VHH binders against q9y6x5. Designs and how they scored, part 351

Target 1, 379 residues: q9y6x5
Amino acid sequence: LPPKLLLVSFDGFRADYLKNYEFPHLQNFIKEGVLVEHVKNVFITKTFPNHYSIVTGLYEESHGIVANSMYDAVTKKHFSDSNDKDPFWWNEAVPIWVTNQLQENRSSAAAMWPGTDVPIHDTISSYFMNYNSSVSFEERLNNITMWLNNSNPPVTFATLYWEEPDASGHKYGPEDKENMSRVLKKIDDLIGDLVQRLKMLGLWENLNVIITSDHGMTQCSQDRLINLDSCIDHSYYTLIDLSPVAAILPKINRTEVYNKLKNCSPHMNVYLKEDIPNRFYYQHNDRIQPIILVADEGWTIVLNESSQKLGDHGYDNSLPSMHPFLAAHGPAFHKGYKHSTINIVDIYPMMCHILGLKPHPNNGTFGHTKCLLVDQWCI
Below, E stands for the ipSAE of ESMFold2; O stands for the ipSAE of OpenDDE; V2 stands for 0.75 times the mean of E and O plus 0.25 times the DockQ between their complexes.

## First folded at step 15 (VHH)

Design yh9 (framework vhh_8dlx_2; at its last fold request DockQ between E and O 0.80; V2 from the best seeds 0.80)
Fold by OpenDDE, fold request of step 16:
Structure yh9 (fold): chain B 379 residues (1-379), chain A 119 residues (1-119)
Amino acid sequence: as target 1 above (379 residues)
Amino acid sequence: EVQLVESGGGVVQPGRSLRLSCAASGFTVSSNWMSWVRQAPGKGLEWIGDIYYGGSRFYNPSLKSLVTISRDDSTNTLYLQMNSLRAEDTAIYYCAKGKDYESIAFDIWGKGTLVTVSS
């Protein structure tokens, strides 16, 4: 039988939650599989970009999903969470479900994973759900497991996405132990549901399962605000994306806009596009705006209004608070092995290996995940 | 003491609805995999449906349209709502607690409650 892989994302699951809270179901999953304690994600540390990096192995500048909100100056198109269905935004890369789908005697399935309800390179998963945040985990789980169990051609790659604990992290802040304990318990129970369902269907022993996330969460405060209106008139620029990484499209001379912003706050770095640090791999794409503002950890960029979020993400990808984890179980993975760190782009070549797919050119390093795999030498 | 106690069974006419209860003691229903199973006269056990830790529910496809499983955390009680009952639904209905991840088995059973569907 061809190998099967289920990729699961719990949005905004910060890596250190595993150390600070109890996860009986997830810990059992880890005990019988592998754990990567920290996954260094891509800059910016937002949902759409990082989920696409997981399934392409590419930095944001390469796969073209450079933010949750984007603007293309040539076509005048906008991208947002409410406007993400145009293949134009996704076609700069080939995600793994498309690669898998195009193979003989294989099909892909998806439950709400970003980009999976869009035809990319004129290909869409044989089975997918249109994104709807109101759809229960139960329904998503039911569909994904049904497809994994009964499809023809067989589903060999599937994705499952869930919006927590990200939404709650934004609402309560990651330092709210009372509320976050409740939220994280629910997530652990959902992991229990997943594992139990797979066992009941007889899929558990033969299915490779990866549980990961796209980013972490940092605590925000009303005391840590950067008000752009104090530095520059709103008429001088268009805001494409706001916080914690603002994308600025100048309406006047770029240099003038830059000069007005460069010293706006000691807690914000201002970059011309050509001066963006190389370590971010966030320069070589036309969808990156001429000026970006990067707030320090825990600081919020605002206009003349107060922030409603107690937690946020999107900050420097070197910050531990932005890092998710990766756990995995199945025939391809060791049992009881823990690894310290990988890059999020490393997941793609690993998944390709597991599925026997030829990877597209990518930024991942297969060598970083060899120790997780039973068929590889761990050096 | 750990136990499950079913109730709500009885004689009912075809087409009617019935709600069964399963009261748990000694453990928390919401923290466990719970199941409803029935046994018709002269037949083997038939799985009806499950409710898992996070509340996800799964049903026997042949019964899905006719049954709903729910639970009340405050009373630590499992429920089985049955609609449009037929003569073939006559059976002893059991609630059961699932065992841990080591095996697909039940470790606690109720004594069952008899449901008789007859004109």
Scores: ipSAE 0.918, ipTM 0.964, lowest interface PAE 0.4, mean pLDDT 96
Fold by ESMFold2, fold request of step 16:
Structure yh9 (fold): chain B 379 residues (1-379), chain A 119 residues (1-119)
Amino acid sequence: as target 1 above (379 residues)
Amino acid sequence: EVQLVESGGGVVQPGRSLRLSCAASGFTVSSNWMSWVRQAPGKGLEWIGDIYYGGSRFYNPSLKSLVTISRDDSTNTLYLQMNSLRAEDTAIYYCAKGKDYESIAFDIWGKGTLVTVSS
């Protein structure tokens, strides 16, 4: 029987939440499996880009989902969280569920992972839910486990996405211990529901399960605002994305726009596209705008003085506050092993190995994850 | 003292609704997975449904259109709402507590409450 993998994301789960809050269910999952304490994600540290990097093993410049808000100058197309279904945006890469479905006698299932309700290369996940944030975790779990148990051809790759703790992290900020304790307790209970259901259905012993996230969260403040209107008039540029990485399409001479912005705030770095640091791997795609503005951690770029978010993400991917964790359990994984760090792009070749798939060309390094796997020599 | 006490049973006409309660003491209902099970006269135990730690609910497929499980943390009480009751729903109804984190076994049962559905 072919190996099976369930990939789970709890959006915005900052790695150090594991140390600073209690997770009895998640800690039991980790105790009987593996933990990667920090996953170094891709820049920009936003939801759509990082979820696609997990399932393609590619940097954002290579898979083409470079932000949650994008503009393509050639086609004049716009991408946003409310306008994300055009395959045009997703077709620069092949996600793992597409590769998996192309194998003989295999199918893929998805409960709301970004992109799984889009026909990428004319292929949509074999079983999927159209994205709707109002659908309960219970319904997502029920659908995923039903598909894992009852499908022909069998579902060998499944994914499950949940919006918390990201939504609450934005609302309260990660430093709000009272509210975040309540939120994270609920998340741990949902992990308990997941594991309980898998055990009750007899899936637990033969299913590989990865629980991870796309990014962390940092505290924002009304005292840490960067007002673009103080530095440049709206008429000089088109704003493609705002904070904490602004994407600026000049309407006038690019150098003139750059010069108006370069000294706008000591808490913001202004890059011409060709000057974006190489360590970001964020340069070689037409969807990356001619000028980007990168706020320092905890700073918010605004067009006026107010901001309603108390927590945010999207910052420099070297920041520990932007890093998620990864935990895994199943026949492919060691039990009771802790690993310090991997790159988020390393998850894809590891998953391909577990599923017996040939990975597409990617930016991951299989060697970084070998120590997690029972069938590999960890030298 | 760890205890489960069911209540709300009685005689009810077909087509009516009934709400059973399961009061817990000595532990927190929301920190455990909980279950409802019934036993009709002369029959074995029949699973009705579960509610898990995070509130996820799973039901016997034959009963899922007729029942809803809920809990109230402020009163530490588990509930079973039954609708459109039929004569075959006559049974003793039990609540049960899961043994440990993620165990599939029960460790505590209530004494049960009798529901009789008759004209």
Scores: ipSAE 0.674, ipTM 0.884, lowest interface PAE 1.3, mean pLDDT 93
ESMFold2, look of step 15: ipSAE 0.573; ipTM 0.852
ESMFold2 (binder alone), look of step 15: mean pLDDT 83; pTM 0.829
OpenDDE, look of step 15: ipSAE 0.905; ipTM 0.959
ESMFold2, fold request of step 16: ipSAE 0.632, 0.612; ipTM 0.873, 0.864
ESMFold2 (binder alone), fold request of step 16: mean pLDDT 83, 83, 83; pTM 0.829, 0.829, 0.831
OpenDDE, fold request of step 16: ipSAE 0.917, 0.917; ipTM 0.964, 0.963

## First folded at step 16 (VHH)

Design ha1 (framework vhh_8dlx_2)
Fold by ESMFold2-Fast, scan of step 16:
Structure ha1 (fold): chain B 379 residues (1-379), chain A 119 residues (1-119)
Amino acid sequence: as target 1 above (379 residues)
Amino acid sequence: EVQLVESGGGVVQPGRSLRLSCAASGFTFSSNWMSWVRQAPGKGLEWIGDIYYGGSRFYNPSLKSLVTISRDDSTNTLYLQMNSLRAEDTAIYYCAKGKDYESIAFDIWGKGTLVTVSS
């Protein structure tokens, strides 16, 4: 019957965790599937931007979710995180669940993936859960598998999001081997739960499953702080986002604000919007502020206070510490194949191919993922 | 070598609660999914529920409101909490270990513990 795909994200799963810790359940999944060792995500390397890039195949400047905190200069609207359900923020792109429902007259299901509890282009996921971090992995898994097995029209695209290991990565830092070992063992056990439940319900043999993440994690320290209050007075600007990429909206002349910031710290780069490096693809959107500050890896921008974060992300997307991985299993995928690198925007056209959907224009390249697929010529 | 030992059964009055334990030895408990299964006198096996590696729990819909399964990987122990016991809950209760990651079958069973719900 129609191809089915379950897309799973474990937030903040740094690619090199796979080499430094044991994952017996994930390794069993990969043994009969495929592994992409690292995925080059989009800048900024934050949760909402990268999760939306996975399902749209677009850079942040193109899909419009450019940070976890945003200000739109044209409409004067403010975006704050998971609490903002205004479709305005999400309408600059068409995510795959919307395409799935409209092109093929099929259903989509979602357990907490960013954007799935918002009507986008007047279309909301057929089945969804309103975002609530207190909802257990067990409950999310129960709902997703129930919807995959009992829907009419059939659920052909489903998503499942889990907040770990990101929350613990922030709290302990990725170099805390004792605490991260416990957290990552728990994640591997949850992957075991997922696979076992799909097998028990008779879904495993005919379902394509992708396990991936949005970004990695790097070690931070109280010895690596950039105090923005030492650089510039609050009366000169409005702060839209702080760390590790600060979004500055000047209240005075932009050049004056830039001049106050540009030499403040050797551990951050200060860019006028038009000078942001082209390789970031982070320039052409009204939600990107006139001045952007980019901290060096492991440095935290603060406002005259210490930071409690021992780990963070959002840094330059060329950094291996910011890269997640992708593993996949199912009828569409080869067995026991290992691939080095893809771009996170490549996931979208691959998923469209698996589901038989016509992709919207996107920044991904199908050729980058074709070696993962049984119905494609590799070379 | 590989062993599951149930305990906590006995005679209990209707309407009361009871917690069964299953002690696991001879294998890496935390790497295996576990189940509770019961058999009433003269009846076939009835699945109660599963608990997987990360603690995700799935129940027989007929029993979901009456039971809770939990696990303690630090002590290699599986639990079954039963509430509002009825005469029809009289059965031998078995804990069972999943065979392996590739299989949905059980390979190790305990000897069972008898629960009699009677006045």
Scores: ipSAE 0.344, ipTM 0.752, lowest interface PAE 3.7, mean pLDDT 92

Design ha10 (framework vhh_8dlx_2)
Fold by ESMFold2-Fast, scan of step 16:
Structure ha10 (fold): chain B 379 residues (1-379), chain A 119 residues (1-119)
Amino acid sequence: as target 1 above (379 residues)
Amino acid sequence: EVQLVESGGGVVQPGRSLRLSCAASGFTVGSNWMSWVRQAPGKGLEWIGDIYYGGSRFYNPSLKSLVTISRDDSTNTLYLQMNSLRAEDTAIYYCAKGKDYESIAFDIWGKGTLVTVSS
């Protein structure tokens, strides 16, 4: 039977949580599998961009999901979370479930992974759930495991997405050890549910499972606010995205808007699009606005108001606080192997290799993940 | 001492509901996967359902509409709610604890509680 892979994401799971909290179920998973301690995500370090990078192997400027809120300068279309079902936004790349269905005539299944309820290049995941945050982990787990066990053609690629610990990270902040301990214990227990269900259905020994995340979380404060209204009037620009990376579309001369913003705060960098640092790989797309503001870690950009968020993400991808981890178990993976760092774009070519798919051109490097795999020589 | 003690069994009329309890000692129900299993007179064991670490529940499809498994982590107790009881539901009901991460087997069983459904 063809190799099978289940890709699981717990949104906002900062890598450093693994060292500061107890995860008995995750540690049992890792003991007989592999752990990558840090995954260097793509800029900006937000949910939709990084989830799409995992399944395409592309930087945001290349796959086109450049933020959770976007404006396309060529077509004049606006993107928000409520409009994410327009294929236009997702068609600049080919995600792995589309490749899986088209190259090998296999099925894909999805429980809430971003983009899986959208037809991309006229192809939608064979089995999917329309995104609804109110659907329990129990129901997502039941659907995904039923599809893995009872599909024809067989489901060979499956995804499962869960909104925590991101929602609680925003609400409490990552430094709230009491609340985060409770939240992370619940996540570990859900990992236990996942493994136990796979064992009960006879899937565990022959299924490759990857548990990862899109980004981390950093502590914010009412003492670390950047009030954009103190520097520039709303009549000069249209705001496309706010914090911690603000996307500014000028209504007047770009240079005038830039000059009003460049000295607004010592805790924010202001870039003209062509001056965005090359290391971000965040420049070559019509959905990247003419002026980008990048707040320093832990600083929040606001419009003459307080922020209720005690934690946030979206910051510089070189920051360890923004990094998730990757753990994996299954016939493709070594047992008890620990690896330091990979790039989030490296996950895609690794998954293509496991599934026997030819990857589309991508920004990942297969060599970075080969030490995780039993059929590869680690030099 | 590590043990499971079932209670709540007895004689009940057809069509009525009954809630069984399973009190755990020496471990926490929330840190283990737990099951309810029954054995009718002269028959083999029939699996009723499981509750896992995070509260995910899975049932025997033949019984799913008739039973609900729950737990109270504060009292360290597992429950089985049974509705629309039939004569065929007459059995000894057992709760069981999953052994460990490596095994799908049970390591701790209660001694059972008898449920008799009769008019």
Scores: ipSAE 0.520, ipTM 0.817, lowest interface PAE 1.8, mean pLDDT 92

Design ha100 (framework vhh_8dlx_2)
Fold by ESMFold2-Fast, scan of step 16:
Structure ha100 (fold): chain B 379 residues (1-379), chain A 119 residues (1-119)
Amino acid sequence: as target 1 above (379 residues)
Amino acid sequence: EVQLVESGGGVVQPGRSLRLSCAASGFTVSSNWMSWVRQAPGKGLEWIGDIYYGGSRFYNPSLKSLVTISRDDSTNTLYLQMNSLRAEDTAIYYCAKVKDYESIAFDIWGKGTLVTVSS
């Protein structure tokens, strides 16, 4: 039987939610599988960049999805909608579903994972759903399980994406215990539904399942705003992305714009592109703008307006509040094993190993995940 | 005491509809995988459908257009709505709780409620 893998993402699932709330269904999944307590994501800690890093094993400067809003200086193209279907934006890397389809008579299936409704290097996921946030988790699950059971060539790689707890994290903030408790209980119940559907269809025992997320969430406040209009007039620059990482395209001399911004607030760092810290791996791409502003955790950059967000992400990837977790179950994984930390780029080479695929060159290190796998030796 | 009690059965004419209830005590239906199962006279158990913890519903394909499973979380009650009843639907109807995540076995069953579809 060819190996099969289902990759599931719950957007914005902060790792320490596992510590502060009860997840009986997820804990039962972990009991017979593995848990990685923290996944160090890529900078910036946003949805599209990190989801593409999971499936390519690349830092943002290498895969080209450098933000949810982008401008390419070479081609003069704008990524004005975070669900832009122009292959141009996605073609700087080869995601795992493309590799899966091209290497050996295999199909891929996708329910809403970013990029799966776009032809990348002339290859689109064999089965997919056009992105629509109104489609229920149950409908996404029904399509994925139908495709896993009823495909030729067989579906060996499948993805499922869900927008919560990110949407509620933004609306209520991660410290709203009452609202977050309800949201997280619903997610745990959906995990229970997932496992039972797979069991009823005879898929559970032979399917590898990974449950992960792209980033965490931190509490924001009306007391922690940085008003960019107080520092620089809008006529001096074009704003490509705003908060918490602002992407600035100067309309005048770059040094003049930088000098106007550099001392604007003690709660943000202002970087010329070449001065962006090396540890971010966020420098070598034409879609990274000449000046980047990075707000401190919990601070929001605004244009003389209030923010509706009580929670946000996009902050420094060294912050534990920005980290998701990874749980996995299946024939490839040990049972009852707990691991402390991996890098989000390490997920891709691990998945390639499970599926028997040759990975494209990537920034992940297979050795970081080998202790999760039954066919690998670790100390 | 952990138990399930079915009600709503009786004699019904062909072509009519019937709603069965299943009252749970000692546990919460919305936090468990719940099933409806029936047994016709002299036959084995036939699965009707499930409602999972998150509300996802799965039905026997032979019965999908004829039945609807629902629950009222405020009253801790499971329901089975049956439409267009036929003589073949004559059976004892049971609600059941799945034991746990790993087990496909049922650990709590009701006593059943008899539905007779008269000619």
Scores: ipSAE 0.000, ipTM 0.266, lowest interface PAE 13.9, mean pLDDT 89

Design ha101 (framework vhh_8dlx_2)
Fold by ESMFold2-Fast, scan of step 16:
Structure ha101 (fold): chain B 379 residues (1-379), chain A 119 residues (1-119)
Amino acid sequence: as target 1 above (379 residues)
Amino acid sequence: EVQLVESGGGVVQPGRSLRLSCAASGFTVSSNWMSWVRQAPGKGLEWIGDIYYGGSRFYNPSLKSLVTISRDDSTNTLYLQMNSLRAEDTAIYYCAKGRDYESIAFDIWGKGTLVTVSS
């Protein structure tokens, strides 16, 4: 009947980990499928923003999840862990599971993907799990495969999210080969479990599977800190987000705050909202603050404090260290094909094509992913 | 208001086990990077371990076989289980919250709970 797709994310899986570590299960998956070596994500290169860009095909200024910590100047609402289920934050876009359910009476299933436990435009994923970090990868996989086999209307789009290697990337830094090797081997074993489970349940040959991530990771250091308290006093502004992109809401004249910040450190750029580089596509949203600070790769913005973080992300999306990869297997995809680079916003229109859905207006370009698909030509 | 309150400290004999609690208000423990740190008399702060919002746990290698960090989402409480206590474990124990769910820069600290290991 209709085509089916499972979208899997391993949070913080930097593209060049594939070159520096051994992934026997992932390499076997790629051998019979496709690999995109670099996915250029959206700015800011953070978890919630990029996960939402994957499923909407939109830049952050367009879908409204512009950071992990947000303030909406019009409504005076704050986005935090306690407010992440408020539909207000997610309603500026229509994610693919909503489109999937509203076209052709299809079902969607979700295991922990950001936004899937929130009703968006009054529609929640048909099957979902409320976010709970204690739920094992195996339990998430068991629920997804159960729903893929036992749903009416049929589940045609399913998502699966896993928090590693992001946690270990932050704690150890990507240059810690001993600790990162152990973590990445475990992830490769989970990929092996995924493939084996799909084969045992008779799903493997007819299911399209995408394995991707939201961002990479870069090495940080106690020697690369920017103390914001050395630049400006707390009485002049409200801090909305800190590092590596600081979101500043002035309490006094904006120009005065800007002048106190603009030459404070050679390792950060200071932008008035209207001066944010066009290439970031990070300007046209009320949740983007009047002044943003962008730290250079590997630098951490702090408030007269130390940071134990040895790895971080959120930096300029042109940096290869911020890029994830994309691997895919299934009837829609070529076998043994490698592609250099796509934009993360290109994933959405490709997924819509595979599922036979009409995409909402988006920032992706279907032509960028044509070479991956058996029913398309690269030329 | 945002606060952390440690409890469960006291006098314990060497070789025994103890579980400390850290009750959170104004935010969700499972949605933040949480840490346990201690300060022995006359010493600096020593990191014990962390739990990432996604459940990954990280421990000081010197303590990894002796401690376990866990959380209970229903009571919004962080725990530190300590086994085989020694006199050198005498310290004030603090829990701390990272600035956001991915941050290991801590902005909220409890006032601490004293653990004294003596015969």
Scores: ipSAE 0.426, ipTM 0.769, lowest interface PAE 3.2, mean pLDDT 91

Design ha102 (framework vhh_8dlx_2)
Fold by ESMFold2-Fast, scan of step 16:
Structure ha102 (fold): chain B 379 residues (1-379), chain A 119 residues (1-119)
Amino acid sequence: as target 1 above (379 residues)
Amino acid sequence: EVQLVESGGGVVQPGRSLRLSCAASGFTVSSNWMSWVRQAPGKGLEWIGDIYYGGSRFYNPSLKSLVTISRDDSTNTLYLQMNSLRAEDTAIYYCAKGSDYESIAFDIWGKGTLVTVSS
């Protein structure tokens, strides 16, 4: 029997939430499995980029999903919610479900993980749900478990995506203990439902389950706004992405635009593309714009307007507030083991190992995850 | 103690078949990327093929019709079956454990077993 893996993402689940709220169901999962306390994600710390990094093991400059809003300088195409199903945007990498289907007589299943409803290199997940935020967690779980039990070729890799606690983190901010405690309790209950459903269907004993997230969340405020219109007239540039990382496409000389922006705010760093810090691994792609603005944690870039969001992400990936966690359970994993940190790109080669797949070249280091696995030497 | 020990080499006549064994100690072959590699006298290393955790096999295209890699998980042993041996197949044959998922990155090697194809 081939090994099976279910990868679950709760969008925007900041690692620090584990220490400040009670998660009885998640703690029972961890007690018989492993916990990585911090996962250092890729820059920029946004949903689409980090979800694609998890399943490709690549930095954003290498896999091509460099933001949630993008412009490709070579083809002149624009990426937005209306065209996220264009394979062009996703074809710079090979995600794990494609590798899973092509290397062995195996199927993949997906409940709304970003990219799974798109044919990538002419291959779409064997079973998938078109993205629809109105579909309940229970319905996503019912489909995934049905496909795990009733497929030929067998489903060996399955994904499940859920929008919370990100949506509530934006609406209330992560410091709203009353609202966040309610949301996080609901998520813990969903984890309990997940485990119960897998046990009831006879899947639990032989299934590897990873629960993780793409990024964290930080508190924003009307007192921490950067008004871009006070620094430069918008007739000088096209805005590709706004906050907290602004992507600027100049309509005039790049140096002139840079000079107007470079001293705009003490709470924002302004980079020419070639000057973006090497540690971000955010430079070598035509979808990264000529000028990038990076706001300090908790600061929001606006165009002469207020912001309604009380929480946000996208900030520097060295910030602990931007880090998610990873918990895992199953025959591949030790029981009761805690690890301090891994890089988000390390998840891909670990998953390939569990599934017996040869990974595509990637930026992850398998050695970083060895201590989590029963079949590896941790020296 | 972590080690790989090859066996089954020796002198064989052209056109015959030979099966090499590789016994692993201190780790599990079914949990790791395993490879067969050979070195002919005075030549460099030549990759023969790999077997991965799930049982997937990948071969050097020039050798694919002549070799089969398998494993016996109950005895923690890796095998290389070779058919239609030629004088040019004379080499020291090594089994190796991958340190990660790159075909060139090995952390544990056996000492090798010599195969001589001659009359």
Scores: ipSAE 0.000, ipTM 0.145, lowest interface PAE 18.9, mean pLDDT 88

